# Designs tried in a protein design chat: VH-VL binders against Probable D-xylose utilization operon transcriptional repressor (gntR). Part 45

Target 1, 226 residues: Probable D-xylose utilization operon transcriptional repressor (gntR), of Paenarthrobacter nicotinovorans (Arthrobacter nicotinovorans) (q8gal4)
Amino acid sequence: MDATSKRLTRTTVASQVRDFIVMEIAQGRLPLGAPVREMEIAAQLGTSQTPVREAFRELAALGLLESRIHVGTRVRQLAEKDLVEAVPIRSALEGIAGRLAANNYHKHAEEVRGSFEAMKEVAEGGDRRVFAAASTTFHRSVVRAAENASLLRAWNALGIEVMTILAMASSDIPLDDAAESHRPIVDALEAGDPELAEHALTHHVAAYLPATAHSNGGVDAAVQAS
Key: E = the ipSAE of ESMFold2; O = the ipSAE of OpenDDE; V2 = 0.75 times the mean of E and O plus 0.25 times the DockQ between their complexes.

## First folded at step 17 (VH-VL; framework fv_tarlatamab_arm2)

Design w2 (from v2 with heavy chain L107F; at its last look DockQ between E and O 0.55; V2 from the best seeds 0.00; counts 0 for: pae E 2.1 > 2)
Fold by ESMFold2, look of step 17:
Formats: C-alpha cells, structure tokens, sequence
Structure w2 (fold): chain C 226 residues (1-226), chain A 122 residues (1-122), chain B 109 residues (1-109)
C-alpha cells in the first residue's frame, strides 16, 4: 500500500468493533442481558477475533459487557439500582464539567449549541432511544468543553448512554419537554457563569433519580433528566 | 420500493422563478425530514434546504446562498416536498436532488432521488 | 464561513486500505456534528453510506467503517474493490444546517 493509505489508517479495528457494539446496544439491537459472541461479531464485521476480544475487554471495563466462565459474554443486565448508584457520581462530575466549561464556552459554543439543536430535532421524532443518544451527545459536548481529559475518562466509565435509556424508561415526560429542560444549562454556559453552570448541571442530572430517591422532594416528571 | 422523483426543472432566465416537486413513495413520508441538495456542473454537492418531519410547524432551514429567495414546503397528504425558487441567478444552475433524513435510527441521509436539471441562462 | 475539508483525491490498490478524513473550519469534529458519508459514482445520483459517525446504511458493505480520528470524521475502507472508485462526500450538522465537504475522488488502480 502507498504511504498515504498507511498515514491515514490510524483507526484500530478494535476501536471500530467497540463503537459498533456500543451503537448496537444503544439502538436495542443487542438487548440488555443478551449474549454477545466473539465469533459472531468477528464474522459480521469481517475481522478476526483478536480485535473483537480487545473491544470486549474495553467494554467490560466500561461496564457495558460482562463475562462469566463457561457461559460467555453478555450485555450487562442493568437495573434501576445501577441508576440510583450512578446518578450522584454523574451529577458531581457534570457539575465540575459545567464550572470548567463556562470559562471555555466560546471555543465550544458551536458544538454545544449544535448538540442542543439536534436533541430538539430528534424529540420531534418521538423515539426515546434516539433521544437518549442525542441527550448523551449533548452532555458529552459539555464535558468536552471542560477541557479535562481525566474528567472525560471518568464520565465515560459510567455508561451514560445506557443510564439515560433507563431514566427515559422510568419517565413519561414528553420528549419536547425533556429537550427544553436542557436550556438552563446552555444559558448558564453562554453567560460564562461557572457557579450557575455547575448548579444547572447538578440539578439537571439529579432529576434522573426516581422521585422516591431524590434528596430534595418536589421534583416532578417534567424535570427528569435525560 | 423507496422512491423519490424530482420534477419541475428546466430553462429559465435570470430573475425568473421555478417550482420543483419531489414525489415520495414506499415509506411513511410524514416521518422524515426532506432536503434539497444541488450540484452545479462539474462541482460538488451543496445542501440547499431542509423541512422537518413535524406536522404542526414544519420548521425550515436554508443555506445562506438561497435564504430569502427559496422556500421549501411539503404536503404530507400528497407525499410531496416542494422547492419554490425565486429571483434565480446563473449560479443556481445545477441538478437538484431531494433526499430524506431518517430520525428513527439517528440522523441518516439514506435515500436520494435521481435529480432534475435547472438551467439559469440568458 | 464554515468550511468542511476533505482530501481532494486519493489512490489505492485493489485489496488495500484507505482512510478518508473530514475536518471542520470551526474546530474538532465530534459526535455532536453527526457526520454522514455519501458515495457518488460518475453519472449517478448520490447514495448514503454512513450516518451519525458509525451507522452503516443497510446496503453498505462491511468494508466501509466510520470513526472519529484526531479531531476529524473518518471513513475507512478495508479491502478496497474496483467498484469503490467514486467520489465520497462527508456532511456535518451545524445545529439546523448541513454542510458538505468538497468531496474526495477515490481512484482504485
């Protein structure tokens, strides 16, 4: 192959396998608890088992897959308990992200505003799974605007997209209202106010908790995070 | 079975008007955002306009190059999208394609029509 | 003015691997821009290959793979076939508007 081809081919096969599996889980084509077999994934993607095994290891570290001796690998069977445990941690991480991002917002404004607009667009389609993915993309854009690689790695380890799907399943909030509930975050970032951005994200994420688990009563279904 | 068929192209003088149609079949038209994309002779693709799938508002978006001159619209009862082009200029000469975006599986430009030629010439 | 930048042309041997890239004048390309890839063969209408960075259209061969690399969207083609000779466009979402790149002409020799 020519040097241009080698120079431009830096995406590992394992990274492509990982991204494929995450999207299959997010879109429901790999249900929670479903078996995931290395040889089947390798065959589907036209690759060997080595990069698939590497992707499985990474996804297990992220809490999306689990393996058990003699039964194989499955999509982790996540429950409401996992949401209750993760939300306080996510809230703290995103609060920090908001505070840091407020000082960097001008560099990231197009990306953050664009992902907010995308969320409003997909809400019109009425598909909760697609909305959960768009919401996760919006929150990731805020975390990226914090410009803190360690924070982004910690945030990614929480399985945010799957947690967002679980939260949407526990709520009947109209998707248009769910999208609009993110506007205070954008407004705080545009104002360049670190403390306001921290509070907006902390309160937004805390609304993921089921009503019985909230530390501050009075949160209704219309304000639940996604 | 998915089909998008453009019509209404032709020769027009600068300053003139033309209305393009995109007839859709083989899918539930009201579930999709519809787009117009153009390609000038020997050039690349240029996005022109989009109309959302919402029946209540049909929010619209335009490229800066055509804003205030072009109007996108749709009639879900006829499964048809339209592009009204006013005050045409020679640089609007292109093949005009319609294309759809599927929201149900993330943003995805999946199907395109075969195009209709618009020529703006003195 | 927002510009989406692609390599103007690339050449690859049959069976080889090639990666096309898609950059934004406004900064790094991330999943927030919902990168799409579209193929156009000479004298034909465009057809969609990949949406939302990674998602293959149902008719897209497995040798096509989408990703994010080094602040750009990327389309990797592994095991290139002669019929893959075409022009490839990326397009990015900018909160309501879509912008096409200039296109990459892929030659398979």
Amino acid sequence: as target 1 above (226 residues)
Amino acid sequence: EVQLVESGGGLVQPGGSLKLSCAASGFTFSNYAMNWVRQAPGKGLEWVARIRSTKNSYDTYYADSVKDRFTISRDDSKNTAYLQMNNLKTEDTAVYYCARIRYKDFFHFDYWGQGTLVTVSS
Amino acid sequence: QTVVTQEPSLTVSPGGTVTLTCGSSTGAVTDSYYPNWVQQKPGQAPRGLIGSTYNRHSGTPARFSGSLLGGKAALTLSGVQPEDEAEYYCLLYYGGAWVFGGGTKLTVL
Scores: ipSAE 0.536, ipTM 0.771, lowest interface PAE 2.1, mean pLDDT 83
Fold by OpenDDE, look of step 17:
Structure w2 (fold): chain C 226 residues (1-226), chain A 122 residues (1-122), chain B 109 residues (1-109)
Amino acid sequence: as target 1 above (226 residues)
Amino acid sequence: EVQLVESGGGLVQPGGSLKLSCAASGFTFSNYAMNWVRQAPGKGLEWVARIRSTKNSYDTYYADSVKDRFTISRDDSKNTAYLQMNNLKTEDTAVYYCARIRYKDFFHFDYWGQGTLVTVSS
Amino acid sequence: QTVVTQEPSLTVSPGGTVTLTCGSSTGAVTDSYYPNWVQQKPGQAPRGLIGSTYNRHSGTPARFSGSLLGGKAALTLSGVQPEDEAEYYCLLYYGGAWVFGGGTKLTVL
């Protein structure tokens, strides 16, 4: 294999490791604050430490992992402050995504609709972490439907998986209601209405703000009602 | 130990009917979606139908190949899933497996029965 | 009709690494399709290996790993063992319905 092929393979393995870890976090197998060891991950995946280290770097850049001197690497513990700061950004990005996705929905309808149905199914299961992961999957499908690589990169950099887990953990909303709250997004996209899609997504994301953030931040009554 | 046991298979003529059963044990049956998957002789696996329990009812999906002919159902009190097959065709000849989907821990076809053979022949 | 495509057959040496892929006619496979991998050995019932793209079943050896690769779902076997010779099927989720791929026959030589 030429040097180029080796590099491509290495990058591919690192990406696989990254995705694996993200899923482990999203599914709660790697709890927030839990230590993550390169050697253990390498052993679990049957790979060398090199691609794992690369994956760790990428995940650290995404804010999902944190490395501390003498402590090692851990799943990042997001504070309420982090969520409060990230939600407006997420709202803006997903609003843009909704507008763009509405124009491209026919190409992505199966993915978006499927992920919505999946979310409804897992809601019935009653596991909030699983639901959080399914919700993230749905929102990601919408962002992908926007067909904007820069937007997707920015969205991914927010660490939505962890944020959503935290949001769901702090919420008492029944999961079936939480799932149903996404219906306006799907309806707007199916209608091919960019304005409606943007509105639906923006308001939906705003609902992820902790109750304390709504009280302190003067979030408009409209955001509270959404 | 998780167990799925299929029954009800046999020989039937084209146009006939047959009802399969899948008896489950070793887990909380109501927390899982149940599926039927079939495999024709020497062929690959084909998904047939899925049923999950909802708050007030059941949610079902079917493959296009069996839609309007097959009916999937379940009795959570008996830990049993069923497949009513009507208007059977020769192409329905297969080993029929029941498989659970673990959706409390995301979607995973983790456990399968041993299967029951259905032969549709004149 | 949605078609899920797999390699018909692959060959790998003991101790080697092999990657099976699973593509969709609808486009790039993502985590939204909740890829599953099922193993079937001759004369046996199927066995679940991987769910939701990455999740290994408790009985699945560590040498099996699921991922997304090049717009497809992928199953990678690292350090292949002779007992891994089998048919491997992928499943993709389409809003309530599931679709199987045609299966990949893995030969270990």
Scores: ipSAE 0.675, ipTM 0.859, lowest interface PAE 0.7, mean pLDDT 88
ESMFold2 (binder alone), look of step 17: mean pLDDT 91; pTM 0.938

Design w3 (from v2 with light chain D31E; at its last fold request DockQ between E and O 0.34; V2 from the best seeds 0.60)
Fold by OpenDDE, look of step 17:
Structure w3 (fold): chain C 226 residues (1-226), chain A 122 residues (1-122), chain B 109 residues (1-109)
Amino acid sequence: as target 1 above (226 residues)
Amino acid sequence: EVQLVESGGGLVQPGGSLKLSCAASGFTFSNYAMNWVRQAPGKGLEWVARIRSTKNSYDTYYADSVKDRFTISRDDSKNTAYLQMNNLKTEDTAVYYCARIRYKDFLHFDYWGQGTLVTVSS
Amino acid sequence: QTVVTQEPSLTVSPGGTVTLTCGSSTGAVTESYYPNWVQQKPGQAPRGLIGSTYNRHSGTPARFSGSLLGGKAALTLSGVQPEDEAEYYCLLYYGGAWVFGGGTKLTVL
């Protein structure tokens, strides 16, 4: 088996590990600040430590994990400051994504529309963490529809999954209303209107600014109580 | 313990009608979407229909193969989902399963009934 | 019409590792399709294994894992057991509707 094939396989496994961990965080099974151990993840997934380590590196680069010397790896504790700093960047990136996606929507309509419908279904369940994950999935689908790999990489680097969880935990907006707030984005994309899509996304993201997310402990408690 | 029990299956002639029931127990029925999935003899699984409760009503989806012929419904007070099948065809012959999807924890098909056999034959 | 594609059959040795895939005719499978995996043994009703791409159900053994791989949903069995011989179906979500794959027959030899 050619060294290239082995490397491709390893990279694939690392990506799988990464995606798994992201989902664990998004769904609250890995709380913010929680330790993440390479050996445990490897055991859970039935893989070696090598791809897990690589995944950890990638997730650290994405700002979802943090590694400290002699302490180990943990899910990053995001502060309100982090969210406040990220929102303008997210808004800009998603605005760009919306403009581009509007031109390519016909190729991605099923994914975008599907993720929107899924988000509405999840909203009915009343779990804010689950909704946050579904929302992130929808926004990611729009960014993918832009067909710009650089844009997607930049967007992923913001750690939108965790930030969205924090935003939703600090908000009292009913989830059905939160879900419906995405409709203008879908409408704009379906209309094939780049300017309208950009506007819809930019304004939508701006509304996610947290009012009082001061401590991760408070956020986790609020989310668990919901 | 979570249980889903299908009933109402049987033999019917082409063009006939049949109503299936899925009785649920062991969980909060209203927190789940209910699905019908069928399996023709020796064939794979085919999704038929889904119903979820909304604040004011129900949201339903159907496979194209059964659209306008089948109607999915539910009675949350009875913890029961239904499938009204009209204008039945021979190709509708299958074991019909009910399955729940929880949307409080994303979209998961977690529990299935044992199924009820529907045979459409002349 | 949307078509979901799976391997018709796969063979694996006890203790081995096998990966089943689930592809969509609409394009690359992502989390937006909320892939589910269902196991069915001969003469039995289906059983849910994985939901929303990655989530194991409470009764699903740890050796089962869901992922996205090469634009497809994937189910990986690590340390395959004889009892894992079954038909495996994937489901993909399309805006309210679900579509099953054709199923994969997994043989453990």
Scores: ipSAE 0.789, ipTM 0.908, lowest interface PAE 0.6, mean pLDDT 89
Fold by ESMFold2, look of step 17:
Parts: structure tokens; C-alpha cells; sequence
Structure w3 (fold): chain C 226 residues (1-226), chain A 122 residues (1-122), chain B 109 residues (1-109)
């Protein structure tokens, strides 16, 4: 039984380290391309190097960190092509999430509505990185409402907070408008309409694509990614 | 240096009224939501009211325990938030703190005043 | 009627590790509730420690860390110091309104 307790504890710490690193990147305290050192992270978080190494391995496998022999580990320098590659996958996952969440919304309404209100409040401050984190929190709440652990795991693996920052850096949309662009998602979920919710999520996420890729995919709607 | 200074506390009889002030300095007051939080003697913290910034038409939120008796307001030209307390009850006896929400670190209560004591007794 | 629940009291030895938890009557606590942790020492005004689940104040010692664990927000103190003896409140955001937990009295023996 003690072995189970030790493994569970290590897994929990590794997930905490992973989430910490993602947030540091999102908030600009750990810039894209910046070095990341296991011993420094372990010291900062009051943990051993083992769970930190596990988190680094996971983040590297998912493309958020990169390591090279003799040069070390750093935050990967994400570019527009990374967004072009990831957005269709995110769109498919969130479309499925919307369809499933519409059937479960009553159990998650407080969380989803609350995270939408948080986005509006954060938009007042005008900080695009803070907004990107609030937007990611909203989308995660929708994915949680799907009540599908495999879907949530796949979605979390895409590094959504980092990609949202990249999308925001390439857009001048006012933050109030970016927040409001999420309203069709909430409305579709509250209506309990799986097809409408799937469409709202897919359309919203598709707006993250560069104008060239987005216009080749059909009608360019007013909905804008944040 | 960010500072929040509460004033206007005192002794009042049940059914009476009192207006608290929170004078702010060291930051752009009009860009921040302001909150009132209270603590009855020997008890825990209780959130009371919140007023949003100018951009959102001063949207206000209240705890159920004070709704319709308390009114939060602000005067951005004076860098001051207010709490008008009407129909006071003995249960309203507390130290009243004002607090700021820091948006830089995500909806985070970063700076607190030292509080002002309100005593409601017959 | 939303209730935020914390352990009433916990004890830890100097240098030890302790974890405080914060649960919601409405269900699992996630980052959507923007968990905050506030420290209050006797006779003093409250002091913010952590916001938005993980984010330390610039003056918050590194031995304090925030997380989500088992459907609750958590505050972990590693290498506890005597000056950490205090009341610790969590508070959760419910779309406009904030709700405090009842507080945890941490004793350092």
C-alpha cells in the first residue's frame, strides 16, 4: 500500500510542476526560448528533481519544452506554423466537447458561466496575457463539462495557454470584443443544443487560424479567437 | 506605494446608518475593482461588496447578508470607495477592510487596508 | 447557499510540511474559481499570499505553493517556520461574488 501512496504523490507533484511551468510561460515570467533548469524549478517549488524531470519530459514530448544535448532545456520558440498545425486538432476536440457538454450543462453551468464572467472582468485590465489565461480557463471549463476524461487529457496536451498567447500576439482585437466572442458558446450550451454547441466551438476555434488559412476554409465570420 | 486607508467607523445604534470611506493612493484607482470585507470580533473573514471599474458602469455585487441595506459606490476623482450602511444590526459589528483586486495576477486580493471598526450596540 | 470548507485547525512541527485544503459545496474546485489564499496573524490585517491557484505574491516565501488536488484547492507549506503560525483563509470566485472559507488555524509546535 505504501508503494501506491508514493506513486500517487509523485504523479500529483509532477502535474503541479507541469501546470506551474505552463502558467509561468503564459504570464511571461518564463519567456519563449528561455532556458529552464530542473534544479532551479525544484528549489522554487520545494520538491525533488524527480517530479520536475517527469514534468519536463512530458512538456517536451508535447512540444512546449525542448532539450538538446549540451545546450539544455528551454521553452520552445513557438511560431505561426505551430498554430496552423494545432488549431484544426483543437477545433475537432472542442467541437466534440461542445456536443457532449450540451447534455451535461446543468451540472457545470455555474463554472462555465462564472469563467465567462471572469473573462469580462479580466478584459477591463487590458493585459493580453492575463486574458489569454482567463480564456483558456473558460475553454477548459467547457471541456470539463463534456465529462470525458480522455477528451480533457487530449485537450490539455495541446498547450492551449501558450497557443492562446501566440494567437493574441497576432491579433489586435480589443479584449472586450474577444471576451464577447465567447457568448455564442455559452448560449448554445444553455440551450442544451448539441449541434449548435459543436458548431459554436468549432467556428470560434477556427478563427485562431491566420487569415489565409481561415479564408480558404470558408466564410470568415465575426467571431474571433483570443 | 499602494495604500488603502479606511475611515468612518464608530459606534452606532441598531437601525442606524454609517458611511465608510476607503482612500486609495499609489495606483490608477479607476482601473481597479474595489471590495469591502468584514471580520466580526474573534471570527473569520466575510466578503461584503464589490464595485467594478468605470468601464463597466460601476457594476455592483453584494453578499446576501447585506443586500438592500448596504450600497457600495466610488468617486474616481477622489480615488475613494464608499460603503453606505443602512438599517444596521448588531450582527454587522465588525472590522471593515477595503481590498483591491489585482488583475495582473488573475482576480487576486493583493492590497488590504488596516480596517475601521464598526460597533452596532444598543 | 454556497459554503467554502477548510480544516478548522492543523498542527505542524518547524521544518515540516503541511497541506491546507479548500472545498466548495457546489462541486469540485477548479481554476475557474480563481482560488486565493490569505494569511492573517493575530491583531493584524489580512495579507494576500497566493492568487489564481498558483500565483505567489512577490513577498510570499517560496515555501508556500498553491495547487488543485482531489477536487479542492490546496496550500502547501514546506519547511514551515515559526512565523507561519497564523489563520489561513481561502476564497473562491463565483462569477462576481467571492466566498471565504472558515479559515484554518495553523499551529507551529
Amino acid sequence: as target 1 above (226 residues)
Amino acid sequence: EVQLVESGGGLVQPGGSLKLSCAASGFTFSNYAMNWVRQAPGKGLEWVARIRSTKNSYDTYYADSVKDRFTISRDDSKNTAYLQMNNLKTEDTAVYYCARIRYKDFLHFDYWGQGTLVTVSS
Amino acid sequence: QTVVTQEPSLTVSPGGTVTLTCGSSTGAVTESYYPNWVQQKPGQAPRGLIGSTYNRHSGTPARFSGSLLGGKAALTLSGVQPEDEAEYYCLLYYGGAWVFGGGTKLTVL
Scores: ipSAE 0.646, ipTM 0.828, lowest interface PAE 1.3, mean pLDDT 84
ESMFold2 (binder alone), look of step 17: mean pLDDT 91; pTM 0.937
ESMFold2, look of step 18: ipSAE 0.553; ipTM 0.788
ESMFold2 (binder alone), look of step 18: mean pLDDT 91; pTM 0.933
OpenDDE, look of step 18: ipSAE 0.786; ipTM 0.906
ESMFold2, fold request of step 20: ipSAE 0.618, 0.554, 0.616; ipTM 0.815, 0.781, 0.813
ESMFold2 (binder alone), fold request of step 20: mean pLDDT 91, 91, 91; pTM 0.938, 0.935, 0.936
OpenDDE, fold request of step 20: ipSAE 0.725, 0.712, 0.756; ipTM 0.870, 0.857, 0.893

Design w4 (from v2 with light chain N55Q; at its last look DockQ between E and O 0.51; V2 from the best seeds 0.00; counts 0 for: pae E 2.1 > 2)
Fold by OpenDDE, look of step 17:
Structure w4 (fold): chain C 226 residues (1-226), chain A 122 residues (1-122), chain B 109 residues (1-109)
Amino acid sequence: as target 1 above (226 residues)
Amino acid sequence: EVQLVESGGGLVQPGGSLKLSCAASGFTFSNYAMNWVRQAPGKGLEWVARIRSTKNSYDTYYADSVKDRFTISRDDSKNTAYLQMNNLKTEDTAVYYCARIRYKDFLHFDYWGQGTLVTVSS
Amino acid sequence: QTVVTQEPSLTVSPGGTVTLTCGSSTGAVTDSYYPNWVQQKPGQAPRGLIGSTYQRHSGTPARFSGSLLGGKAALTLSGVQPEDEAEYYCLLYYGGAWVFGGGTKLTVL
């Protein structure tokens, strides 16, 4: 088996580990600030530590995990400041994504529409973490529809999953209303209007600014109580 | 304990009608979407229909193969989902399962009934 | 019509590792399709294993893991047991509708 095939396989496993951890965070099974142990993850996934370590590195680079000497690896505790700094960047990236996606929507309509419908469904469940994850999934589908790998990498590097969880935890907006707030994006994309799509996404993202995310402990408590 | 129990299956002639029931217990029924899935003898699983409760009504989806012939419904007060099947065809012969999807914790099929057999034959 | 594709059959030795895949005719499978995996043993009703790509249901052994791999949904069994011999179906979500794959027969030899 060619060294290239082994490397591809390792990269694949690491990616799987990464995606798993992201989902665990998004779904609240890995709380913010929670320790993440390589051996435990490896055991849970039935893999070796090597791909897990690689995944940890990638997630650290994405700002979802943080590693400290002698302390280990933890899910990053995002502060309000982090959200405030990230929002304008996210807005810009998703604006670009919307413009590009509008031109390519016919190829990605099923994914975008499906993720929008799923988000509406989970909104009925009333779980803000689940909704946050579904929202992130929808936005990711739009970014993918842009067919720009650089854009997707930049967007992923913002740690939108965790940020969206925090934003939703600090918001009192009903989830059905939050879900419906995405409709203008879908409408713009379906219309094939790049300018309208850009505008819809930019304004939508700007509305997700957290009002009061000051206490790390408060966000977890609020999310757990919901 | 979560339980889903299908009933109403039987033998019917082509063009006939049949109504299936799925009785649910052990969970808050209104918090779940209900599905019908069928399996023809010796074949794979086929999704048939889904119904979820909304604030003001119900949202339903159907497979193309049963669209306009089958109607999915639910009575949350009775914890029961239904499948009205009209204009039945021989190809509708299958074991019909009900399955729940919870959307409080994302979209996933977790519990299934034991199924009820529907045979469409002349 | 949307078609979901799985391997018809796979064979694995006890204690081995096997990965089942689930592809969509619409393109690359992502988390937007909320992949589910269902196990069915002969003469039994289906049982849910994995939901929303990664989430194990209660009672699903830890050796089962869901992921996205190469534009497909994937189910990996690590440390396969004889009792894992079954048919495995994937489900993909398409905006309210679900589509099953054809199923994979897993043989443990």
Scores: ipSAE 0.764, ipTM 0.891, lowest interface PAE 0.6, mean pLDDT 88
Fold by ESMFold2, look of step 17:
Structure w4 (fold): chain C 226 residues (1-226), chain A 122 residues (1-122), chain B 109 residues (1-109)
Amino acid sequence: as target 1 above (226 residues)
Amino acid sequence: EVQLVESGGGLVQPGGSLKLSCAASGFTFSNYAMNWVRQAPGKGLEWVARIRSTKNSYDTYYADSVKDRFTISRDDSKNTAYLQMNNLKTEDTAVYYCARIRYKDFLHFDYWGQGTLVTVSS
Amino acid sequence: QTVVTQEPSLTVSPGGTVTLTCGSSTGAVTDSYYPNWVQQKPGQAPRGLIGSTYQRHSGTPARFSGSLLGGKAALTLSGVQPEDEAEYYCLLYYGGAWVFGGGTKLTVL
């Protein structure tokens, strides 16, 4: 194999390592602030340490991990402010994804529809973290249907599963209702309507901002009205 | 310990009917989707049917090869899933396994029964 | 008709590493298909190994790992033991229905 082939192969594996780590953070198996070790991740995924190091560098550059020479790598402390900052970006990216995916939907319909069905089934189990993973899988299937590798890379870099967990922690929406709120996205894609799909995705993602994102935290909530 | 025990297999002539049972123990049966999977002698596994948990209106799904001939059902008070097989054909000859799926653990099959043999021949 | 494709047979030496793959006739296999892997030894019922791409069942040895690679689901076994000689099936979720691959017979020699 030449250098181009090996680079491409490692990049593919490194992306899988990246997605795995994001999921572990989102599900709490890698707590915020906890150490993350290359050898342990490589063992869990059945791969060498090289693609793991590549994933660690990517995640550190994107603010999900912190790496210091000779000290090690840890999960960065993330807060609701990260959600507030990221949602508008996610909304814009998914809006573009919806518009592009509407033109390609016939090639991706089985995947998108299937992930929607899985999300509905998971919602009835009542576990918000499991639902967040299934919701992220659905949104990723829509972004894949856009057939734009740069868009998918940008979208994956936002730590969508962690973002979704933070949003679910600030909301009491019943999971069945949360799952059903994705139906307009599927309907717009099945209609092949790029403008409707863009609108459905943009508005759906914008609704992820929780009421607690505006909390004053530690400020006395004076009830006096003058 | 989780246990799934199939029963009701046997020899049946083409066009006949047979009802399989899968008795479950060691878990809260109502929280799991139940599946039937079959394996013809010397061949691979084939998914046959699925019934969703109590919470999901018992929605059912079938492989095209058995649609309209097989009916999956469950009785949560008896912790038992069933497969009613009608209009049996020789190609339905197989060991029939039941298996569970738990949505709380990311939609995966974790436990399987030991199987019951159904033979369809003249 | 949807077809899930696996290598019919693979051979590996004890202590070696082998990767089994699982492809879909409908396109690239992604996390949307919730790939599962089951092991079946001769005369025995199947046993679940991996679900949802990479999640080991509680009794699955650490030498088994699941992943997505090259548009396929993959099961990698590092440090193969003689007892791992078995048939391995993948199955993919297609929005309500599951489809099994044809199985891979792993021979440990």
Scores: ipSAE 0.512, ipTM 0.756, lowest interface PAE 2.1, mean pLDDT 83
ESMFold2 (binder alone), look of step 17: mean pLDDT 91; pTM 0.933

